# Miniprotein binders against Homoarginine-6-hydroxylase 2-ODD-C23.2 (2ODDC23.2): the designs that were tried, part 2

Target 1, 357 residues: Homoarginine-6-hydroxylase 2-ODD-C23.2 (2ODDC23.2), of Arabidopsis thaliana (Mouse-ear cress) (q8h113)
Amino acid sequence: MVIYHRKVVFTYVRAKRFYHFLNIEMVTDFKSLLPVIDISPLLAKCDDFDMAEDAGVVEVVGKLDRACRDVGFFYVIGHGISDDLINKVKEMTHQFFELPYEEKLKIKITPTAGYRGYQRIGVNFTSGKQDMHEAIDCYREFKQGKHGDIGKVLEGPNQWPGNPQEYKDLMEKYIKLCTDLSRNILRGISLALGGSPYEFEGKMLRDPFWVMRIIGYPGVNQENVIGCGAHTDYGLLTLINQDDDKTALQVKNVDGDWIPAIPIPGSFICNIGDMLTILSNGVYQSTLHKVINNSPKYRVCVAFFYETNFEAEVEPLDIFKEKHPRKETSQVAKRVVYGQHLINKVLTTFANLVENS

## First folded at step 5 (miniprotein)

Design r3 (from r0 with L10Y E13L)
Fold by ESMFold2-Fast, scan of step 5:
Structure r3 (fold): chain B 357 residues (1-357), chain A 114 residues (1-114)
Amino acid sequence: as target 1 above (357 residues)
Amino acid sequence: DERVKRLIEYAELLLKEAEELIKNGDLEEAIKAAEWLLLEVKYLIFLARMLMEQGDLEAARRLLQLATELINLAQEIVDLALKLNPDSEEAKRLLEEVKKLIDRLEQLLEEIKN
């Protein structure tokens, strides 16, 4: 516990020093900059029956509520995932993307592989515009037939690089930790919305699907190269592990201004997705964000998406309709079947692969 | 009222699902069901406490009685898991969680009686 506390303090001090180095004061004004939240008090109590009454939890919950209402994006520190693991994930990812194209194609994304694997630069489109990135797409593995006919599209194991050799085991460990972290952050968000800690662990949410995109952005020497066009994420929460030495992610705040998500070493960037917007009855809005390639150096970003159950019929939770009623039917959220929505997006994004199969 | 009824129906469905998984011999899925049962017990305890603070002692009692039924099934699943694999760290962790929940339920049920 002492070792964990010292690690958290060190990470926080490093974040403050980094902002000072950039001649920028670390601020908590959610309208001007992305907030930084130390969630270690929440994690220390997230499994306790009395977590909602804990003073430290209450403080973190208040910060989560403000961040989600004002921006929908925040930095997470005190998350308990080691700097060594966070950095090794990025290091091994750099090593993979540096391989010859022929090596990367050994795990190429295809319909037969369940749309899991390597996608080359220019395959991904956002709002009809070509994105200048390559990626490895991964999804939660599941038993054949588990998600019926619609789930057949994504059946099969993830394709992992054989080089670096340790990559698969590293990523599987990382995914497990990100899944647990996401679940625990959502317990804080549930309390922030006025529910129990467990509103996002109900029947359609307790067997969460996950999506992971391991993304490489090539170096550029010109402005305005779109690495990833403006979009919102589909799920509940996204955890972003980005390179520390490059500022490329931009977030649109509630006032319509684009604000840079300047990297904080050892932190995750966390943002809410469309499903959380629906489940919260519109209290928390998923936020538009984009990536601009603006460095001659190659940039890596590992994005983990924590989702609903695959078969979930997503609509506002009753507790949050009670706590946060909407005015009239004009503000009623559209009902979404998560798995169908995901499959439609996958098939649209990779239409060229279907045509070439 | 209607929410309490839906929670009871949902908890009964989880109970049935867990029993069917045990009958089918899928121990891994049964352990997963035990985890879901423990989450449901925590949720029911949270709601029961809220109802007790609001003075609805009968609704609180019903939720705590349901939680007791769920925790008993979770204990049966965990005990079976430990019988088949005494070295299971996950099953040992769940057993400790079960014991804590039983103690909490007994405390709350006694508080309602007073």
Scores: ipSAE 0.225, ipTM 0.660, lowest interface PAE 5.5, mean pLDDT 82

Design r4 (from r0 with L10M E13Y)
Fold by ESMFold2-Fast, scan of step 5:
Structure r4 (fold): chain B 357 residues (1-357), chain A 114 residues (1-114)
Amino acid sequence: as target 1 above (357 residues)
Amino acid sequence: DERVKRLIEMAEYLLKEAEELIKNGDLEEAIKAAEWLLLEVKYLIFLARMLMEQGDLEAARRLLQLATELINLAQEIVDLALKLNPDSEEAKRLLEEVKKLIDRLEQLLEEIKN
């Protein structure tokens, strides 16, 4: 009774039972299950100058370190964003995707709209294969000329659905909360890497860009339909708000097996991106993941990507090179200019939308 | 050591930027600069404490002196903002943080004297 060891396979889980189960200290095999982390002790002390010495912070930091080293994916609870807001985001997104096609095309993604807006099923490709999803793509808005020639193609406002009417205001509030949450989780990750709380808030990181994809996966009656092909995320940290009623997201573990990311109501799934792999000097690896459409039900997933400053020249941080020198045979990407990388990805993904092509 | 060089460079940059914003009368942008100054102060305090634990009191003292310059400038910005807009919740929140950081800096500088 000193140790609670219950290896129960859940095909789907209800929030109350799952949280109760996870609050019991368990030895979890991260190869078979994604870890769950209550970050509320971190958030309570996140702005304190002595946060690194707080016992609750130290415990959360240890859990973050293990999760990032072992899988690169974890559930976040205790994040302070209300269940009502998390659910309303998904509910309004369902309402939008249920609209007739002609209504959704009113905000269609185009080069002249800054590659912001609705993309129909079959426009997105991952590793050369067509993905069975539709989406709304959004980016941090910025003033004309702020990011020079590199940023010019993404200039302009996000295109938001007019139906449901309150969607824009809801999403803008949600984005602000996700931005703050991501920053605060990164303070814990910074400590986990052996730095100060603020290593990811240096000069090239403190004015973070963000990307958000609001994704709809149509119901299917066929087996093994690819909703989104295997990929890693580009940024520092991703927050995933997924529907609770079907498991579709799969994460590749260190042994090469695909583990299901079974929904936990009210939680975020959090994963690390390629920029964090570079900045951490390869200590934390971005993890391959995919979406398989295996349900007749329509599935919504809202993915928020927290990124560097747009103009950031991303290379391993000196502190993490000192704390975690690379092994002779180990490699990480040498250097990336984040804004150029993002623009190249956008232009490659939407090459077919160029008006003169 | 490279970390110390980076922090000094960042502190000097923020100091110059905030001074210019105040001089130009851009109070809302200056308040934003005060937030960045507070972030740098917290970073300098963290690093100084680490250096104190390692016995490098001279390097720690230099970082705490830089932090003192930054926090004093942040206080000037916040005080000016509150004088012009007494109901600013953002400025009131920053003033509370400034006071806590000043107390901490004074404590750490006193510890170095032992």
Scores: ipSAE 0.133, ipTM 0.606, lowest interface PAE 6.8, mean pLDDT 82

Design r5 (from r0 with R6L E13W)
Fold by ESMFold2-Fast, scan of step 5:
Order: structure tokens, then C-alpha cells, then sequence
Structure r5 (fold): chain B 357 residues (1-357), chain A 114 residues (1-114)
């Protein structure tokens, strides 16, 4: 890992210097790498009542704190999810997207299907611009009426393709593991903020929601084709399982430069969302990121979004207000109802589906 | 030309780095170094041609001479890689690229003579 990191740094530093001497400005910032965090010491102790005093946990928590303060994006290794499962998820996703459109349209996203299912290339818009990708959108399933009138729009089961045949079972297993991993990373983040491991698990995460987008980016022979426009994520934490073939994800740093998120085999990329910014009283900021299609190869990315309780009224937690008083120059939303925010985003993103129905 | 001077310093640094990689027997890293050297050679050729058009034949000669030193080192790396793994498709591809660049450098150096 360390050796791999040195090789990547060396390659980027050399390229940056080379373009400088030729008076050619590089479009993407190669100045810094996203941090890599081995969370295995945290996972080994995350269910122990005295985990906060463990030396290995303390070290991981320090790294999480720095990563969340500096960029809000980091690689996670030592997460305990097998390479076989991580790769099989991507392999089966490639198989699905290789199918003819008529097969993929059998699970077409519609309002009647609770905005769950396949969206073809060009349906998704970010900040008014069309994104060059196709996807399967999934949400945590819940019984009719569970989330009142707010949740009615998203009621119903997720739509899974019959081909590949094992896809549904594979993805359901993967989601459970990502849910547990996200919960455990948040215990480390709670410690990093100066709380107990369980500050989020009380009021805000008694019954956590999740969103998952399974995304396919078609190959291109032009530079700067937007696969997904610049945005922040809505929730708490995002886990990204991306193809190892090509760098396409870019993260905006504090200086306003775009940093490439170079794939590391077997890792997740993890980033923080808007709800965590609120809950932390602005200590951790959700970070703008985008996807640029720069390869003739087809790229898959599976993004799992760990969220608050659907009906949560999200506001800064008292303990983090006490430990991290708000600065005069920083402003954080006073209160957001997560479920309403999600529904508004879904309806905005898929406005064209309502027009067609 | 300050930019030409800095590029010469960069090329000399890359030469030393590649030599150390060969010495340590890291074939994967050495092949990567050969790829970097080929990229540097291509840009030295580009700059030399620009200088020739501007009439600065002395600066062009220096860049082509450095490019020749770098391509010879890339040749050594590729030859070593092929000696240790004769079936390496990547090393065979690089060898073909090296041959093309040597021919181009010889042609440009001959142009400067006359």
C-alpha cells in the first residue's frame, strides 16, 4: 500500500513538473493524494464498550479526523469485505449494463415503481446539465405507510434484473455489509468529533435509511465528457466501489483545485455528506465532486449512501455544539427534515419521468 | 532560455533515477521508468524542432544529445527486461518504440549538420 502510494505520487509529481516546464497547464490538480486509512483496528474493537481507550482505535480516529477536516474524502482499506464480493458486484453490474436496452427497460424507473429501477443514459440531470451515465436506483425497502405521507412517493420494492440471475441476492448481501461498515465508520467519526462512539446511533440513527446508485459510464473518445456533474452528497457517508481501470472521479479541495480519486484495488472511497456537516456543527464539510468520462472503456461505479432515520429532524448535536462552537464566518443549516429533503431531490432529478407519465 | 535549462536539469535527474531502479533489479518499476523516459524523449524532440525553426541550433543540439542519452538508457532497461523475461509483450512494445525514436533522433541530428 505504502509502496503503491509512493509510485502514484511520483507519477503525478513528475507529470505536473513536466507540464509546468512546457507552459501547459494541467486541467486537474495532481498536487495531493486522498488519504488512505486502514480501519481494521477500529473494526476489531468497534463493539467493545471501552473502544475509545484502545491505542489502535485512537490512531485510526486521528486519521479519520484529519481526513474529514482536510478534504472530506478518503480511501478505506481493512474493511473486512472480501475482494471477491467487491469484484463480483462490479462484474455482474457490467453484465447487466451490456444487455440490450429492451432487457434493461424491464426494470425501468417510474413514479409508480417508487422511483426505483433502471434509468437510461441522459435521464439524470445535475445542476441543469445532462449526465452521461445510466444507473439502477435503489432505496431501503419499507412497508406501506411506515414513513407517512412524506415516504409515500418511495413506497414499493426495489426492481432487480433477472439477468444476471444472482444479481439481486448478491446486491442484497453487499448492501447489508455496506450498512454495517458505514455504521462502524461513524462510530470512529463520533470519537473523532469528541463524543462517545454512539452519539449518532441514538436520536438520528435508530432506524437508518440508505440509498444506492449503481452507475454505468459509457466509453468516450473525447476529453471532458461529464459523467456526473459537480455535487455534494445528501446523507451522512458514501461508500464508493469503482472500477480499477481508469481515474474518473474528481474531488474539489479547499483551494478550489480538482484532485483525481485514483482507484485502489479492494478499497472503498468514503466521503461525507450534507447531513454529517449539520450534525457535526460544521466541523466536517461535504465536498464537491464530479465524474469525467475520459476513457474509451465502460466504467462501473456502485455508490452506497448511508443516511439518517427517514423522518429525522437533522440539526447539530448538542455535544458537538459544546465541543465545537460555531465560528462567526461559518454557517450551518439550523434544521432539515431528511426525508422531505430526499423526496424533493428525487422529484427534481426525475422531473422528466412525471412529464412522460 | 531558462525553460531549456530547467528541462535539461529535469532530464539529468530522471537519468539518475532510472539508473538506480535498474541497479535494484525492480523490473516492473524499471519498465515504468522506461515509459517515462520515452515520454521525456518525445518532448525533447518537440522542443528541439521548435528551436531549429527559431534558428537556435546550439540549444537544439543539446536537447537532441540529452534525448539520445535518455533513449539509450531506455534501451538498456528494455534489453534487461527482455533478457529476464523474453516473452514480455510490454517490453517488446517498448523496444519497437525505442527503435523508432532512435531513427528520428539520428535524422534530426543529421539535419543540424547541414
Amino acid sequence: as target 1 above (357 residues)
Amino acid sequence: DERVKLLIELAEWLLKEAEELIKNGDLEEAIKAAEWLLLEVKYLIFLARMLMEQGDLEAARRLLQLATELINLAQEIVDLALKLNPDSEEAKRLLEEVKKLIDRLEQLLEEIKN
Scores: ipSAE 0.000, ipTM 0.173, lowest interface PAE 16.1, mean pLDDT 79

Design r7 (from r0 with L10I E17Y)
Fold by ESMFold2-Fast, scan of step 5:
Structure r7 (fold): chain B 357 residues (1-357), chain A 114 residues (1-114)
Amino acid sequence: as target 1 above (357 residues)
Amino acid sequence: DERVKRLIEIAEELLKYAEELIKNGDLEEAIKAAEWLLLEVKYLIFLARMLMEQGDLEAARRLLQLATELINLAQEIVDLALKLNPDSEEAKRLLEEVKKLIDRLEQLLEEIKN
């Protein structure tokens, strides 16, 4: 057993050294590529008392700091979510969007459904322009009255497709894993900002909200069709599970150039949102990104948005203001109540549904 | 060139280690070695695609050729595993993944040529 374990560890260390070598080379030019981060050392120690002093954790934290500081987008590997699950989520999503329109409308998004459910192609607008995609919008479910008058707008259960039959159970399992992964990545980000692993926990992550958009982009025979217009995400952290054979996501770098987020099979693309920009005192910037439909092939993307507690009053954390002070004239946004901000975004996005009473 | 040599040496060492594991009946660990090689191949394909989009076709071709050498070593591990246990579902799954990556590498190498 002892000899056997030594050989297994040796093979793993050699493979890790090879991968680490490739990752180091990529770090030198964030202008033309997105960094790749193996977070498995972070996950192995994320619940340990000595997490901050572990050499593997320190290395991952350094990579997270550089990625969030320089670009705000990175690939995550070593995340522990099986390739089978990641692929089955995309496969079942393809199956749903291939259904006849009348079947998809059975879960149509409405105000009375808490703005949860299916959107037709062309209903979504970004910066006044129509987006060429269809989607299912989902939010963390909560009991009636839990979030007062503000939360009333989003009350009710998510509307899940009945076909494929296993879709609801699959997606609920997937959401739990994405929630855990997001929490653990944020522990690394907290360390990267110079805090303890737990600076966001308690006040911000005692009862974290989440948003998920399950998006289908129709095939096009025309170049440069906008699938989703340029935007930033408004939460803490986004995990993107996209089709592997189609490059459509583009990220705006610090020089103002759009760089392609070329798919890496089995990885998540991860980016930071506006709430993390505020909490970090502007050290980490949420990055503009867009989707261009430029292929005759149908593309799916499942975007999981990890958010603060619904009632969280989001302002720069004192420890990060001390560690990363800003000039008086460049202070970050005034205090934001996350839930109110989310509701304002939802009502703005779906204003046409309210007007058609 | 020295970097490429080191990558090939590591891959060859993984193959030799996997062969030893198979001889000792450690099929599951041999399959893990092949899975690590495939992860490396996928990363090299990612880097090559990035270089192709930037117009550096020479660098992309070199990475794709290296990926081809690594995937051939993974193929040898899978073939040895299947020879020892023809009914291994894990080895069959990995063989299908190897075949798909070989097809992808051939497609990309042809794309560079055009």
Scores: ipSAE 0.000, ipTM 0.202, lowest interface PAE 15.2, mean pLDDT 79

Design r8 (from r0 with E13D E17W)
Fold by ESMFold2-Fast, scan of step 5:
Structure r8 (fold): chain B 357 residues (1-357), chain A 114 residues (1-114)
Amino acid sequence: as target 1 above (357 residues)
Amino acid sequence: DERVKRLIELAEDLLKWAEELIKNGDLEEAIKAAEWLLLEVKYLIFLARMLMEQGDLEAARRLLQLATELINLAQEIVDLALKLNPDSEEAKRLLEEVKKLIDRLEQLLEEIKN
């Protein structure tokens, strides 16, 4: 239970189950909390060519539209990925980060490894400030030369820990499921914007790049240690699998207030990125968020980023310019080459590795 | 309009690419191309329905004719895949989807006539 602005708020799932048991309608002042969306009706029909006409799909689409317009962050339940897999990913990640540094350094992130692998606490910088976390960074693997000169920086295989022994196979299975889930959620978002289900599966979007950051936040005995500075995500959608036992993720609402993203067991947190802001013609805004280390407990968070094709020249889609024309004074998003944007962000984030490696 | 023109060009490029894969005998890549062709057919059907609602029957007919070309190529790919491996669950799934889309295209083309 959290007290926010003199109001009492609850985690959505727990409150809903409690009121259902008592035959009491759930309290509607959850407006200060992130929305929770059961996407199971969307998933049941997402491969059907007539999915746009399905009543269950229409209802989910309406919820997605409101969540993306109001906050750009929401919980996803009914996603079909087992609780066992979601929890095992976090358990194996805890085991890896508990290893001595000598073991973790066997997969050390370097420029020659394509900026793939383990980074020590304090190597990552957000907006010029040091972040108090360690991580494993992974990217979609591709053949040498596939993405030309712009892709050269990220060439090479992902570096996976040998301990736990099953970690690589587990994470590769997890990535495939997150990729499919992200694609299916985007079909709902496409409909929410007034397009077809397939607007985000066009020529420059149907061979999606992905980024995954497996992040460990050390326990602290002082308040308000920055685990990750305020930022927006770069891609289309992010899926966050976070530990259930402590609140650390904060989301900035339109009014400038920081809203805690209180963990809901078995859910993903989903948020939109900068490329979706551009593609939607500014209808959906990427939202600033941060992580505060405020607990003596070690916290893990696995963030999966679903992106455009690497070479995509990202600009507003014509259908969304037609349906959602910009106001005269609205800030015009510049056209972006996704791969170049990603490389620039990677090089800025890991600037300290370039001169000493 | 400009969007319709770009969509037709994109679909024609995809059709040309898939034909080249079939001619070169790369059936695994051709099956992937069939999946992308089916996705484009679904998109064209969605857009054609919107154009029909707006009264632009000529643009709708053009998109449905293009979708018919793409679905016929996808069927050729799936038929070849099943001839080489009759037990392919992936190819059987695609064949069912092809049949549904052909039925839908015929229905929409008949609706435009009325």
Scores: ipSAE 0.217, ipTM 0.658, lowest interface PAE 5.0, mean pLDDT 82

Design r9 (from r0 with A30L)
Fold by ESMFold2-Fast, scan of step 5:
Structure r9 (fold): chain B 357 residues (1-357), chain A 114 residues (1-114)
Amino acid sequence: as target 1 above (357 residues)
Amino acid sequence: DERVKRLIELAEELLKEAEELIKNGDLEELIKAAEWLLLEVKYLIFLARMLMEQGDLEAARRLLQLATELINLAQEIVDLALKLNPDSEEAKRLLEEVKKLIDRLEQLLEEIKN
């Protein structure tokens, strides 16, 4: 066995032992334990025209299908993004959030800045409850007028911290890698649904929007505090880069139980969003999840959201309606205009910023 | 056969979109247009191979001929991108992919013919 494979096995075994230590039964099904998927065979072939016939790809595709059907959340390893980059993103983010508020407010979120920038603790609400976190919100940059009147709200460049100095360049590199990784995972998911590798790269999907939230959760000592209330993600896929030494993310399984997403160093957590539920004709469900602050330590989580084209009218893809027909009594959202829904969420969240100009 | 017609119409629409992107000569837009065209080529190859396995050689030939039109435009776009920035690692990778896909398309078209 080579050292890389030994490291991967050791990390997985450690995670299973920790679940057992918490009196969480170690099982082979995904209802009680989040699956771990090594996607390196998929990535090795994802640009090849013959990828669908590759035995390694077929095996990964089977694992993706089961994870998406049963849970909607899984760990991704073998993704090719260096441990150094993954850790440096978190390290520099810790450094930024440790700065005095006056420094962080230099990139404060405003309507004039396209709702891009720093949010103070308590600005976000989920299901009517205040979330105990601060964040930097970023969106794909686009040319003025590109997305009409709807897109005007989000026009302008992302605001990046000047301290640490290297932060902007680091995050731009990271975003590019997360975008490519998300696209490649979706090729596997496309095959898992019975399509070609490219069903999520067609019309309304080939110019994907992205959203990124860089989130800081303050330490707590008194009680379990809601860092982020129960919700589903909006897009196609989410990649979560979380601190390794704190368990705060919880995922609701099909039985209604909350499962802790115990960190696996060097992994991403990946989950499907509401748009993928629609596009798959309801085959894959977006899963409720939440963050509970239960540690005195400050926690960082960087969430990258891979989306449809901004102006996409999102409805079930024809191929998946054919492969996976729904019963007449079953409902999936018939059509959603992605950009309009994103803007409505932004304006609702930040209504207080436009009250007094 | 209605599905093949729809695929041809969508690919023709993509050709028009790609041609609009190249008018500005913006390096990033050229790279993006080439990426879209190469993805469509791979999609058409995937479908053509399925049709060949099913014995529908005429439909497969039509898709491969369409893919040939798309790959030739992608080649022109990548060449233009390299003229604008000869050091672009992204454009160089796309050029290598174009060459591999041209070889594959020629092989598949010859296979259908024989």
Scores: ipSAE 0.430, ipTM 0.765, lowest interface PAE 2.8, mean pLDDT 84

Design s01 (from c13 with E9Y)
Fold by ESMFold2-Fast, scan of step 5:
Structure s01 (fold): chain B 357 residues (1-357), chain A 88 residues (1-88)
Amino acid sequence: as target 1 above (357 residues)
Amino acid sequence: SEELIKQAYWLLLEVKYLIFEARMLMEQGDLEEARRLLQEATELINKAQEIVDRALKLNPDSEEAKRLLEEVKKLIDRLEQLLEEIKN
């Protein structure tokens, strides 16, 4: 308990020092910087039914509201996940991607495997352009038939590497922690929107889905190699665990400028997805972001996507329509059935697997 | 099973939501609606306790189920306090 508390404090101090150095050395223009939010006061009270009245929670909620209204991207510190675990996830992922293709292809992504597993460099396309990355794609596992005909496309177990040893157990532990963290951040976001902590947790999140992409970006000696094309994330919240020594993620700010998401060791980057934009009645915006391969070094990024119930019918929540009414000419997307939209995205993204398998 | 743990967890979240809303309504002076929500929360917490008890019978050493049982007891105490407050 003492060791755990000390390590949490160490991660916080380390992240604060790097953020301070970044602000001094680069630019003091706040439009060019992503905010850093210490969520530890929120986590300390997030299971307390009086959490909305706690002064520490109120302060964190205010910071979340500003970040989500502005750029829709922020660093999270004080999250309680150990530096050891965050680093081991990246270390074991590097080890897997360093293996020969023959080894990686043992878990190759196919339609028959439920679009779960290893994808080779250049298989993924974003907005018609080939992405220069390889990845392991995984999804929350579910029983055959649970999500009807729509869910059949993603049926089956996740494919995990046998090398490195214990990778599956490490990643499953990591997923559970990211799921809990995402849920708790979303409670703060619910308060920030002016609701109770639990506005999303009833019918939308009774059985939340998740997606995780474990991504490797090869080293390059060329300029402007696209690692991942410009896109918004589909879900509610994304947690990004990126390598500390390489800057490749770029986020489009409110002025239309691309700003670098320079790594802060021990932090997560958190961003808003399209489903949260809909549920919030457009108050919070999913933000365009991209990855440019600008280093001769290999880069790893583990992206965890927290999602609604698979069968959720996603439309603006009545409470947020009342508290945050839109102009008559302002439209939020049509009602979205999450599972169908996910399947449509998977089939579009991996259309070439049918021809080029 | 893991499914019982999930069901209990989400019921407890719904109970917490109802308690939070009831408290806001009490501050606004809508005691009738607050009482209705507290009664609904009482019904849900009893359902959650049944599910947690079933989970503990299936796995007596489950740390998750034991944690949920502690939350059930805490929420029952809070509901009793609020229901007594609204009576007077």
Scores: ipSAE 0.000, ipTM 0.147, lowest interface PAE 19.4, mean pLDDT 81

Design s02 (from c13 with E9W)
Fold by ESMFold2-Fast, scan of step 5:
Structure s02 (fold): chain B 357 residues (1-357), chain A 88 residues (1-88)
Amino acid sequence: as target 1 above (357 residues)
Amino acid sequence: SEELIKQAWWLLLEVKYLIFEARMLMEQGDLEEARRLLQEATELINKAQEIVDRALKLNPDSEEAKRLLEEVKKLIDRLEQLLEEIKN
């Protein structure tokens, strides 16, 4: 217990000091900083029926509220996922993308594969601009017929590389841990919004869909090559596991400035998506972000997206309309059907891929 | 077995939600409504216990089902404690 407390405190202090040191040369005020949150007090009590009264939980909840209101992006430490697993995911991903093109094409994205699999460099577009990355797209697997005619498009298993051999088992374990971590962070966010811990685990939210993009960005010799154009994420919450030795992710702050998300070893970067903006009644805003590769080094990023139930008709939750009423002139989207939107994006992406292949 | 574990998990979430709401009502002095929610939670936890027991009969070695059984027991004890607190 004493050793555990010393290690947790040491990790938190070291991460905070490292972040502060790296940012001192570039930032002039707190709006330029991405907050670092140790969520270990929240995780220790997240399954406890009295979690809302715990002093440690209350402190973490306050930090989550500020981060979500001010930036919509933050670093998460104390998350309980081992450094070994986090690093192995990136190491095996590097090994896969280093393979000859012909080997990567063995898991290429096709309609018969449920639009799951490998996409080559330069076939993805964001806001009409070509993105310089390759990727593996994965989605929650489900039984035939579970999501009706809309879900038929995504039926079937994810395609995993056979080399590295351990990749499938590693990634499936990683996905389960990211799913649980996302759910537990959302319990803190639910409390931060003034609800119970379980507002994001209601009937249309308790069987969450997930999306994962495993992304490789090739090294470049010129500056300002777009790895991924400016966008917001669609879901509730995103966990980003990025290479520690390259800075490429940039987040747009409230003043319209792009601030770098400098890697902190052992952390996740966490950001809120469009669905959480709607569900929170606009209290928390999804934030524009982009990837610029300015380095000759190859960069890997694994992005896990925690979503609503596939069939969810997404609208502001009643409790948050009551707690956080909006002005008559200020409205959030009336209704979004998550599964329909996802399928439309998948089909559009694939059509672009075919056209540019 | 997998579907039973999922059903039990969702019932336990409902029980925890009701306990949270009841605690808030107790703090506010609305003991009648708190008691109603705790009674509803008691009905749901009994249903969850039955489902977990059935999952364990189908797979006695399920670590997930055993974990849920411990959670059920903990929540039953807590519901009894809260109902006793209201009564006193």
Scores: ipSAE 0.251, ipTM 0.708, lowest interface PAE 5.2, mean pLDDT 84

